# Ledger of designs, part 8: VH-VL binders against Vacuolar protein sorting-associated protein 28 homolog 1 (VPS28-1)

Target 1, 209 residues: Vacuolar protein sorting-associated protein 28 homolog 1 (VPS28-1), of Arabidopsis thaliana (Mouse-ear cress) (o65421)
Amino acid sequence: MEVKLWNDKREREMYENFAELYAIIKATEKLEKAYIRDLISPSEYETECQKLIVHFKTLSASLKDMVPNIERFAETYKMDCSAAVYRLVTSGVPATVEHRAAASASTSSSASVVAECVQNFITSMDSLKLNMVAVDQVYPLLSDLSASLNKLSILPPDFEGKIKMKEWLLRLSKMGASDELTEQQARQLHFDLESSYNSFMAALPNAGN
Below, E stands for the ipSAE of ESMFold2; O stands for the ipSAE of OpenDDE; V2 stands for 0.75 times the mean of E and O plus 0.25 times the DockQ between their complexes.

## First folded at step 4 (VH-VL; framework fv_ontamalimab)

Design O1d (from O1 with heavy chain T28K N55E; at its last look DockQ between E and O 0.53; V2 from the best seeds 0.00; counts 0 for: pae E 7.4 > 2)
Fold by OpenDDE, look of step 6:
Structure O1d (fold): chain C 209 residues (1-209), chain A 122 residues (1-122), chain B 112 residues (1-112)
Amino acid sequence: as target 1 above (209 residues)
Amino acid sequence: QVQLVQSGAEVKKPGASVKVSCKASGYKFTSYGINWVRQAPGQGLEWMGWISAYEGNTNYAQKVQGRVTMTADTSTSTAYMDLRSLRSDDTAVYYCARDRGWLQFYYGMDVWGQGTTVTVSS
Amino acid sequence: DIVMTQTPLSLSVTPGQPASISCKSSQSLLHSDGKTYLYWYLQKPGQPPQLLIYEVSNRFSGVPDRFSGSGSGTDFTLKISRVEAEDVGIYYCMQSIQLPLTFGQGTKVEIK
């Protein structure tokens, strides 16, 4: 990406954000290509891909007004990163996760649900990292996550992640919308989300390959 | 400013239905619930029911159960109370009131509408 | 249903003098979350009710400090340290610990 001259701090920040977005897309493209060519292990790929996805989601959300369409962004700057665009925008999950989902009895439907779960986990965790701790901010995210988890038949009813989300929803439902989680509560919720996410990923078919 | 504005006075015959509207402004509509409370002439306050603007779930008083329907339109930030099979003893001023209980109704009513007079007479 | 009983039902007060209203509930209003769900409202003549006190003793925004609430369990009191002309109206206590929400009968406060 060519760096343009900026007139003030705001313009600088804008261009820095664009550069960062550009870098994430390029890095993802490189990673996708490396994975396809077996230059990186599935586990390493998944870890790095997930990091990029999280970073992308956070940045893209902040740039929503300036960059409402990532595909158009990629076209505008002639990035030729179709694999990255698919991974970041369309799929939202690492290729390894898609493959595991496809290995289940229901192919496309299960894959889409798995992707939805992953996205909802990421969104929830990122929201907390951004200090979005108001009840009317957190409750919808957890509600969506809980609903997504319930759509996935491979997860048993007593899946720990489902139980934890339900407990949190129950707790939040007793609070005012404008109430905020304490630092301790937010930390605990983040921990519960992270542990649930790890358990979720481990519960998918062919996990650990 | 936060306010609830209700629809105008209604005169109905016994057996008819009435629908009162309550338009909310100055706050996030889905972050609060709405209570409906009525007051017969010269009488005290009577709770009718509650609705979550977020989830749309409702709870009605037993006295009006089966005759009342509460709804919330998030697109217009308006709550509605429909009361059917009107009787003379339904004559009252009807109030909508905001509740911090947006998912559950544990909290009180902090903002009230101006009231809607409903008269049921032959 | 939880029955809310107010006493007295009417009160005539000389301006500048204190006033006290009692509210008793048939069941405890203390919730497991540690909060007590008792509220006080004032309905001035020709107006809708307005919130005065929430959760026993917390003054709502804009409420003068001459108003105070106290109590626990099933016994509650609203006090006005010095009654003013603008305090005329009907006062209601209300519980919200369980459905249906229930109000006291109301206490009419007048100026002598």
Scores: ipSAE 0.622, ipTM 0.835, lowest interface PAE 1.0, mean pLDDT 92
Fold by ESMFold2, look of step 4:
Structure O1d (fold): chain C 209 residues (1-209), chain A 122 residues (1-122), chain B 112 residues (1-112)
Amino acid sequence: as target 1 above (209 residues)
Amino acid sequence: QVQLVQSGAEVKKPGASVKVSCKASGYKFTSYGINWVRQAPGQGLEWMGWISAYEGNTNYAQKVQGRVTMTADTSTSTAYMDLRSLRSDDTAVYYCARDRGWLQFYYGMDVWGQGTTVTVSS
Amino acid sequence: DIVMTQTPLSLSVTPGQPASISCKSSQSLLHSDGKTYLYWYLQKPGQPPQLLIYEVSNRFSGVPDRFSGSGSGTDFTLKISRVEAEDVGIYYCMQSIQLPLTFGQGTKVEIK
């Protein structure tokens, strides 16, 4: 009965671990449903979901030799837990964390380009205030501004600021480098810059955190 | 004093290439364009191309398109014209000339280099 | 290409007498910006060309007032009110309204 005892003990431990894995998957499915149905706050959801994910990772690692495929395990036991399987196996993080990361990446990638645009607008307008109206002083500023606006995907292709800066660049390209804008041209450019800047600021999303 | 000084005379065999330099002084190099104009012996003036010293963009005469490369080195205030696959009818004096058109060519040439004689002979 | 035609191609002038050179373009040189892109150059013997007149009628720096340019559209004229020995050389008109830039054939001015 010596071989029998070892085999019985291992089989018993296997079923106990399978039951625990089953329970984790079921609990996660119920938690995902509760979150979708607004039955639990986002903060409570996140805390409980993280506990389940940590427990799942620990248990699945110890069961890797016996249960190499969690999806097959769920099929074998006729589980209907597709949300849990996505959360535990595919995503590996709570839904709230997943959404925050996506929002941060979008906000972060836009923020650096937005800062570039703002700096280029301010530099261009400040230069005009200082009466820097030579074509070879103004053209590079508007060229940098135009390039930065074209990087920003939030802005539509026909954003008025893009159109106006392109028109100014074409006009300046036909002037000599040492030519100066007339007083009328400088006032018009300042107006176009300020109008475009206001439209640009109005098109920005709210500040992210 | 605004000045364009070109490299010295060249004698070349057919099929060779020549690179003429044009060093600018006395003005802001990037505020003007450079035209290249050649004059065959006993002939008139023939425009070859233009380069913006600011952006480096170029326009070439169709007759030399594909055989000429014009460049500008802003760190040395020097423009270059490289003419390849030379033949006997490329024998000419080659001039560089400053153009007020720094981004486009719409202006006349006001200061000319002394010229570089290129002779292509077997 | 815009063809620039000069007449006469050669001109012998008694010192102190006036001279007149005609330049005709195959197309108008008046740009939509209101400017006319016509230039006159003088190439003295053994020298590179030098700018005399820009944009039809404007004398370049250092050019004597005996030189004057006039014309519009396709017809242009360079006048020298009193030809001097230093005015000997070949005169070219040039257009820059479109590529390629093109020159007239040249007018050789010499003293009798």
Scores: ipSAE 0.041, ipTM 0.541, lowest interface PAE 6.7, mean pLDDT 85
ESMFold2 (binder alone), look of step 4: mean pLDDT 92; pTM 0.948
OpenDDE, look of step 4: ipSAE 0.302; ipTM 0.694
ESMFold2, look of step 6: ipSAE 0.017; ipTM 0.546
ESMFold2 (binder alone), look of step 6: mean pLDDT 93; pTM 0.953

Design O1e (from O1 with heavy chain T28K Q104Y, light chain H31Y K35R L101Y; at its last look DockQ between E and O 0.02; V2 from the best seeds 0.00; counts 0 for: pae E 19.1 > 2, placed apart)
Fold by OpenDDE, look of step 4:
Structure O1e (fold): chain C 209 residues (1-209), chain A 122 residues (1-122), chain B 112 residues (1-112)
Amino acid sequence: as target 1 above (209 residues)
Amino acid sequence: QVQLVQSGAEVKKPGASVKVSCKASGYKFTSYGINWVRQAPGQGLEWMGWISAYNGNTNYAQKVQGRVTMTADTSTSTAYMDLRSLRSDDTAVYYCARDRGWLYFYYGMDVWGQGTTVTVSS
Amino acid sequence: DIVMTQTPLSLSVTPGQPASISCKSSQSLLYSDGRTYLYWYLQKPGQPPQLLIYEVSNRFSGVPDRFSGSGSGTDFTLKISRVEAEDVGIYYCMQSIQLPYTFGQGTKVEIK
């Protein structure tokens, strides 16, 4: 499907509409990625996501004759926003809502997820011990750890480890990739990781070292 | 040394699309962002957008929103700028430029490509 | 959008003499991190822009010490202590505190 821009008096309006649709999809993609990387809280995510969904529904309805297929629109403009398309078109609800629904259906702690969390904790702490303190080294590790922790349903949203990792990710996100943590910052991060790890282990059923 | 090498000049008809490439070398590609800036003949510099080579996040200038798509291929350390529905006022030299901003925060451009001339004429 | 205003738009300088370019922003470029996101670029004839000064007063690598930047908040200045022939081109200030990045109009520097 080709999305055309008109060369008549409707050109401006169509351009604006398409631009707006494009912007919503892009914004949603960014938001999804930010959420996955734990750069925003679930509550903030849900609020913003809901706004985007509502706005999308309104706009897409008004453009139904011109843009009957959002997937085709995204393909046409090579947006590469699969997460947004899923969220806006397939799911229709924020990920937090979707996850809550899924959690109600099945609540279990996967041994594999636990192992992943443990591995990510160890990797993060060991990296710091090896003086790997560049932001582009630390950020991915913490991001993976945060993501792993979020997979474990037995951990509450306000789990200390989750909060601390989000705070660090936010801080690091404002730094240059080549920037390095100071010794003090590295020590603090290590402390936060260690404390979070201990809390994590304690929260596991039949927890043992 | 840090270097950005862009693709060659393009001549397009109105309504066509152009895709400009920007190959990065001499640094860790995923640790920086890429900006695209254009300059019409005899005019100043106009920022078009930014992409994170780390996670693919993009921000586009409103003027080109809906017509532009920026991508980054980490396997080849190459950034791309696809501009659609070309019109005469898109005629310009297009530059890619490295940005220290790599995630969600922005800093500024430090290294520039050599530029790609895109001419749109009927 | 933040508007960047440069003055003058053109400057003719005798070699060896100093030059000064002003850049004003429509809002403060000071961020909460304590950094001021003002950049200076030089575009020599037929070349892409090149970074001269980042964050108001820091010379980029390889930039001669005859270039200096100063200012705060909304008022900034680029100075060339002794203009050389190789300094001919168009100078741009740019803000990067928020998107979109915006440039000044450019100041054309020529040699008398």
Scores: ipSAE 0.243, ipTM 0.649, lowest interface PAE 1.7, mean pLDDT 90
Fold by ESMFold2, look of step 4:
Structure O1e (fold): chain C 209 residues (1-209), chain A 122 residues (1-122), chain B 112 residues (1-112)
Amino acid sequence: as target 1 above (209 residues)
Amino acid sequence: QVQLVQSGAEVKKPGASVKVSCKASGYKFTSYGINWVRQAPGQGLEWMGWISAYNGNTNYAQKVQGRVTMTADTSTSTAYMDLRSLRSDDTAVYYCARDRGWLYFYYGMDVWGQGTTVTVSS
Amino acid sequence: DIVMTQTPLSLSVTPGQPASISCKSSQSLLYSDGRTYLYWYLQKPGQPPQLLIYEVSNRFSGVPDRFSGSGSGTDFTLKISRVEAEDVGIYYCMQSIQLPYTFGQGTKVEIK
């Protein structure tokens, strides 16, 4: 899209969202290059990359009817951002997290499932940091996480994360879709996600090596 | 490595003020809160207040309400505690400690600074 | 404010022997999220406090397994199965269920 005169409020909001999408892709490319060049610590890279991935997923979902293909969007605006497109669209997790997941997996299928689990953990935790506390925002995140954990055979059936996420899904299913988690419930969910994530990473062979 | 490094010892007269700094490193400063705790000579620990580095929200102990201001400088990853109208019973070691709570939540303290001795002569 | 009461206030222990410290709160530390916000800290001579146990029974990173915490509601216990010379210092319990955070008065552990 070229810069042009706004016709009405709806068109203005659409183009403002395109500008945000453009900015996220550019920022991610710069962050990826800074990480490769060792200009940013792995810890700070991971934190900033997580924020960009969460924002990207939320924005791209709201724009899916207008921008169904992110690669095409990048081509349209002549963005040379192949690292960002891989990170945001293909991988869905920071490079540091991807490397830990890959080191833990013995097969392509296992590596894909581990990456899915990591992606779902990170998305869920960062969504709470962004104050996404409505039941209809939280339930899909935990449902995706629970499903991905059940695919990973290396985890025992009584793995903490499987149990805790199932319990949360049951609790949420008794609430209205537009109801919000209380501050107390959000604190609990954040803690349960963080605890389960740490246990998940510890259960992977050679994680963090 | 998560670390909190505090400013050096201070000697003050009653009625003066003191500003203690707490420089954070090894983590995302804006993601966690900072608590301030003091310990008078030979005494136990006393919580003074908490600040969220995310949104600047604060909560102060009633004993020091009105005399204390806690701030956070995100550009330098440094928290500050300014205690005014000093009295002899403010003589203590002042600690900063990171809260385990993310953003504007609070769960308890995990990493402590080395402490800053503030002496107020009567 | 929640009052935290520790007993004993002082404890002399022969190296290799067990030690036990009690902490009682004036209100339940079990929060509506299902977690109990009781923390234990050790302050070695000349050092800042350091976290030993969070949320009743979870050892913080690098804490030896000879330290264990237990309890519920308003009654909590820190146990050291075999006291070593490096365990000397003042032990504090703390509640973080609400602000202001409050501490017990401390238990000084010394070697006989």
Scores: ipSAE 0.000, ipTM 0.434, lowest interface PAE 19.1, mean pLDDT 84
ESMFold2 (binder alone), look of step 4: mean pLDDT 92; pTM 0.944

## First folded at step 5 (VH-VL)

Design s1 (framework fv_ontamalimab)
Fold by ESMFold2-Fast, scan of step 5:
Structure s1 (fold): chain C 209 residues (1-209), chain A 120 residues (1-120), chain B 112 residues (1-112)
Amino acid sequence: as target 1 above (209 residues)
Amino acid sequence: QVQLVQSGAEVKKPGASVKVSCKASGYKFTSYGINWVRQAPGQGLEWMGWISAYEGNTNYAQKVQGRVTMTADTSTSTAYMDLRSLRSDDTAVYYCARDRGWLQYGMDVWGQGTTVTVSS
Amino acid sequence: DIVMTQTPLSLSVTPGQPASISCKSSQSLLHSDGKTYLYWYLQKPGQPPQLLIYEVSNRFSGVPDRFSGSGSGTDFTLKISRVEAEDVGIYYCMQSIQLPLTFGQGTKVEIK
């Protein structure tokens, strides 16, 4: 009965993951509401929110083939968790980190570069999602991203994202302007962008600390 | 081998209620949602609502909100649709249909349909 | 609610000839996840609908390769390269980007 035991374990893991996903979304909504209502400190909010985001990213990646659309999951279950969905899916960072990056005009000049990097990551990922995968569509976006990452002195020269973007730019430079990325190439680039974005956000001052 | 088998035809008077069943087999019932879709004679398809077989959470079309209740019994792998305060314009074939994947909209496997006739 | 409009409403096709059905949505069916939530169904006389194509262009298991889907945004097409007798029925497009799920009015395909 080895096959039956293995199937039972996989089925339990699936239900556990489903319940955990539901719980994370609900917990994040409650946390977002508490922060907005000034029931918790910015420091406490950031610490707890970062934990939920990390857990969510790990869990959603493991469930991507079964639950590829988290917004649909929340809508289907009438969770009324729009703040959580924005935080976990759209933003990917605590409100305190997002607001800190946006406050460049009133703080340090590095904050404006951070905001530029975030925007370039999001724009590049969105281009792939919209199936804008021709070299002449993708190359300028990755070039802008690479340039913005190089402006940020807190990132070391061997930061993985800098290396990966340079490799992609070199690869694309050997293709024709109207050539398109294959589905496999587009998915690999998206993975590299998401991985680099997560590492970038983790490297920001006071992020998750 | 994946099958959805529905209960038999019903004839009801206006103001009555009807409860249609949909028995699932050949797959893990709790892993997929069940949609209900109806089709009036000679007309197109109209979505009525959805239920999670795992949690029992529901989402109903506005036109039937307040008159419909969808339930799922995990012990018998059976989904139900209870429609109350029947009117002649509820006359239709009612289908249950399984989500294509876990919490993915869009239906792949359909029941054979249940004819519900509402007349005086 | 998203409105789905199909053209033509009916087609009479000689066996072996191609057929094409158009579907237009009142709003874009492209989601922020990069997927386009457009499905095609066939309802044969006296039978429930059966899934042909999901997410614009993916053939469902067991669907012959003579069926193909294409399109983006609000404009979609289902093509049958060589219509056979068993392809007779009513074809429906459906959007699943938001609730409620909505269907086109249907296209009846008949053999001449």
Scores: ipSAE 0.000, ipTM 0.437, lowest interface PAE 17.2, mean pLDDT 82

Design s2 (framework fv_ontamalimab)
Fold by ESMFold2-Fast, scan of step 5:
Parts: structure tokens; C-alpha cells; sequence
Structure s2 (fold): chain C 209 residues (1-209), chain A 121 residues (1-121), chain B 112 residues (1-112)
């Protein structure tokens, strides 16, 4: 009897937590898109985004054994929420905080170059999130990103992001201008951009203070 | 003991449909996903798709997209794969395999014995 | 699709001797969660595949310690320290970082 009542309650709570996780990811995606499209102010965005991030961290910890990989959870349920996944899983802070932290990581004349790199990362990732995946849409963005990264002497000589961006530019140069990245190519590029951006932020002094 | 038991061999004509079953026992059915993998005679392994036994959400391989439907019946702990518009190159052994993931794909651990599907005129 | 390439495609081993199988992926299998989604399976003649190694180097329950997996990024290796008669079959690597899940071509291991 006791064991049955306990199991029924746990299964219901599990379902409710799953529904909450799904809802948070969807809400975050909507918020990210509203901010990118200038439908919400930076301060309103930051306040609401921070609340979603905190709630997400609590839920993901509770579901760690059942949902070990949030990106694959979103892919499995075809949520089409790549902006939310980046924000909640990869970044962990609102876009406004991310930009501010990157700018403040360099208090010298290189601050403008750092800001340029951040903007180029965000623009490239956002293009993929909005399904702008034609070679002639993607190539210029990656070219700008690669150029801005090469201006920063503070980055390690073998910075992974520099190498990955150059490899992608080479791959894209073999395609026609009107050709589109496949879903898997776009997803892999997005993953490479996320990983490179994380490494970039980690390489900056005072990042995340 | 964790076990997946599949339905018996099927012989179908081109254009027909086949529905393979996979009955789970020895574990909580709704806590794991089910993958479907096929193997043509003398060939390697090809992933067909995945289903969550909890919610019924599915992901299918592009090669069979539009021709396949995967379902799960929680009351009987049985997963199904329905493949339509059969072609001769669908001739294969079809396996169901438990995914370690609950709400997402993760990796297969326990496999069914396989169901031979032969498509011939 | 991520392409998984195995070498060699076939090898004959004297019982008690070591064997090594290579698996290369067309792109990195490392996820942002820090895990690498690379698996090794063995298919014995007339049987379904069985899991040997998950996430590069973890032995599945009941798998003998003579089996070991290693590697990172795009290059992975399965080693059998002493091949036994029961190890005969086709070995497959698999990635689950991206859909569709993809397998290598398989490596046939047989006893001389």
C-alpha cells in the first residue's frame, strides 16, 4: 500500500517536472527571439531571462538522472529551441550580461575588438537559429568572426575557435552560394560556435565577474 | 531479467506494410526509450528511429521518414514499428533495442532477438 | 550525417593474442556536457548486437576486463588484450551525438 502510494506520487511529480522543463525551454526561446527582434527592452529581457535561468538550474538538477543532456532532450522532442538551449545550457547568463562581461574582460584598447568578437559570435549563432542557412548567408558571418578573432593577441596561438572557423570557411567555399547547410551541418556548426564562444569567454581576463 | 521479445518473421509483397512488435519485461517500460535498427543480409547496422515509451515522442531516420510510424503501448509494455510502402531493399532483420535515455536518446544497451522481414514479389 | 570509419575491416587473430580496432568520426563526438557519445558493439554470428563499451571507455555490465576503449574527439580505439574464441564476431562503433545515430562499417574478428 505505502509503496504504491509513494510510486504514484513520484510518477506524477516526475511528469510535472518534465512538463515544467519543456515549458521553460519554450518560454526561453520565445524570450530570446523577442529580444533579438527588439520587441523587449534589454532591462526587461535581462530580468525575465535571469528568472528562467534560475528555475532551469533547479529543475535540471532534479532531473539529472533522467535527462542527462538537455540539448538532446530538445532535439528528441523537436522543440526547435536552439536559442534557449544555448542560453540555458551553454551560456548560463542572459545575453545582455554575456555582452557586458565580454566587454569588461578587456579594460584596454582591445575592448572594442572583444565586443566585435562577441557580436560576431552572437550574430552567427542567431542566423542559424533563424534558419538562415544558405552559404551566402553563413559565409560572410563566419568570415567576419574569423577576422575579428585574429585581431586578438590575447587568445592562445592554437585557439580552437580560430581553427574551427577556418575549417568551416574552407568547407563552405566548396559549396555553391545558394546551397543550404543540411540540418546536421547547421547543428554541428552551431555546436562548434557554442564551444568556441565558451572557450573565448573563458580566455578573457575577469570574464564572468 | 531485462528482456525484449520481438514478433515472428514476416514475408511481404512490394508496396505492402509490416508491423513489428517488441514486448519489454524485467524493467519499468516508461523509464526507457526504444530504438529500431535494421540489418540487410550481409550488411551493417542502420538506425531507423527512436521512441519515448513515456510520452510517445519519436525521431525517425531521414531514409524512412514518411514511411515509418513508431508507437508504444504502456498498458502491455510493447513497442511497435510500422513500415509502409515496402521495397525490396527493406529486406532486413529488424531489431528493437532499449535506450538508456528516458526523455531523450542516449545509447542502446539491451537488444531484442530480431525480426526477419523479407520483401519479395 | 556523421560518418564512422573503422579499420581494419577484417582481422584474423591467434587465440591469446591482442587485437585493436580503430574508429574515426567525420566530426567531434564531444558534447558540451563533457561526455563523448561513442559506443562499441559486438555482434556474434546469428545473434543481435551486444553493448561492450559506452561513452568511449566504460565497460558495460558483464563485459570482461580484457576489453578496453580509449580515444577522444574523432579518433577512438577498441582493444582486446587477449582474444578468446567467444570474441569472434563483427565489432561496430556508433555515435549518438547527432541524429541519425550512425554505425561504422564493422570489423570482422575471426580466429586463425
Amino acid sequence: as target 1 above (209 residues)
Amino acid sequence: QVQLVQSGAEVKKPGASVKVSCKASGYKFTSYGINWVRQAPGQGLEWMGWISAYEGNTNYAQKVQGRVTMTADTSTSTAYMDLRSLRSDDTAVYYCARDRGWLQYYGMDVWGQGTTVTVSS
Amino acid sequence: DIVMTQTPLSLSVTPGQPASISCKSSQSLLHSDGKTYLYWYLQKPGQPPQLLIYEVSNRFSGVPDRFSGSGSGTDFTLKISRVEAEDVGIYYCMQSIQLPLTFGQGTKVEIK
Scores: ipSAE 0.000, ipTM 0.446, lowest interface PAE 16.1, mean pLDDT 83

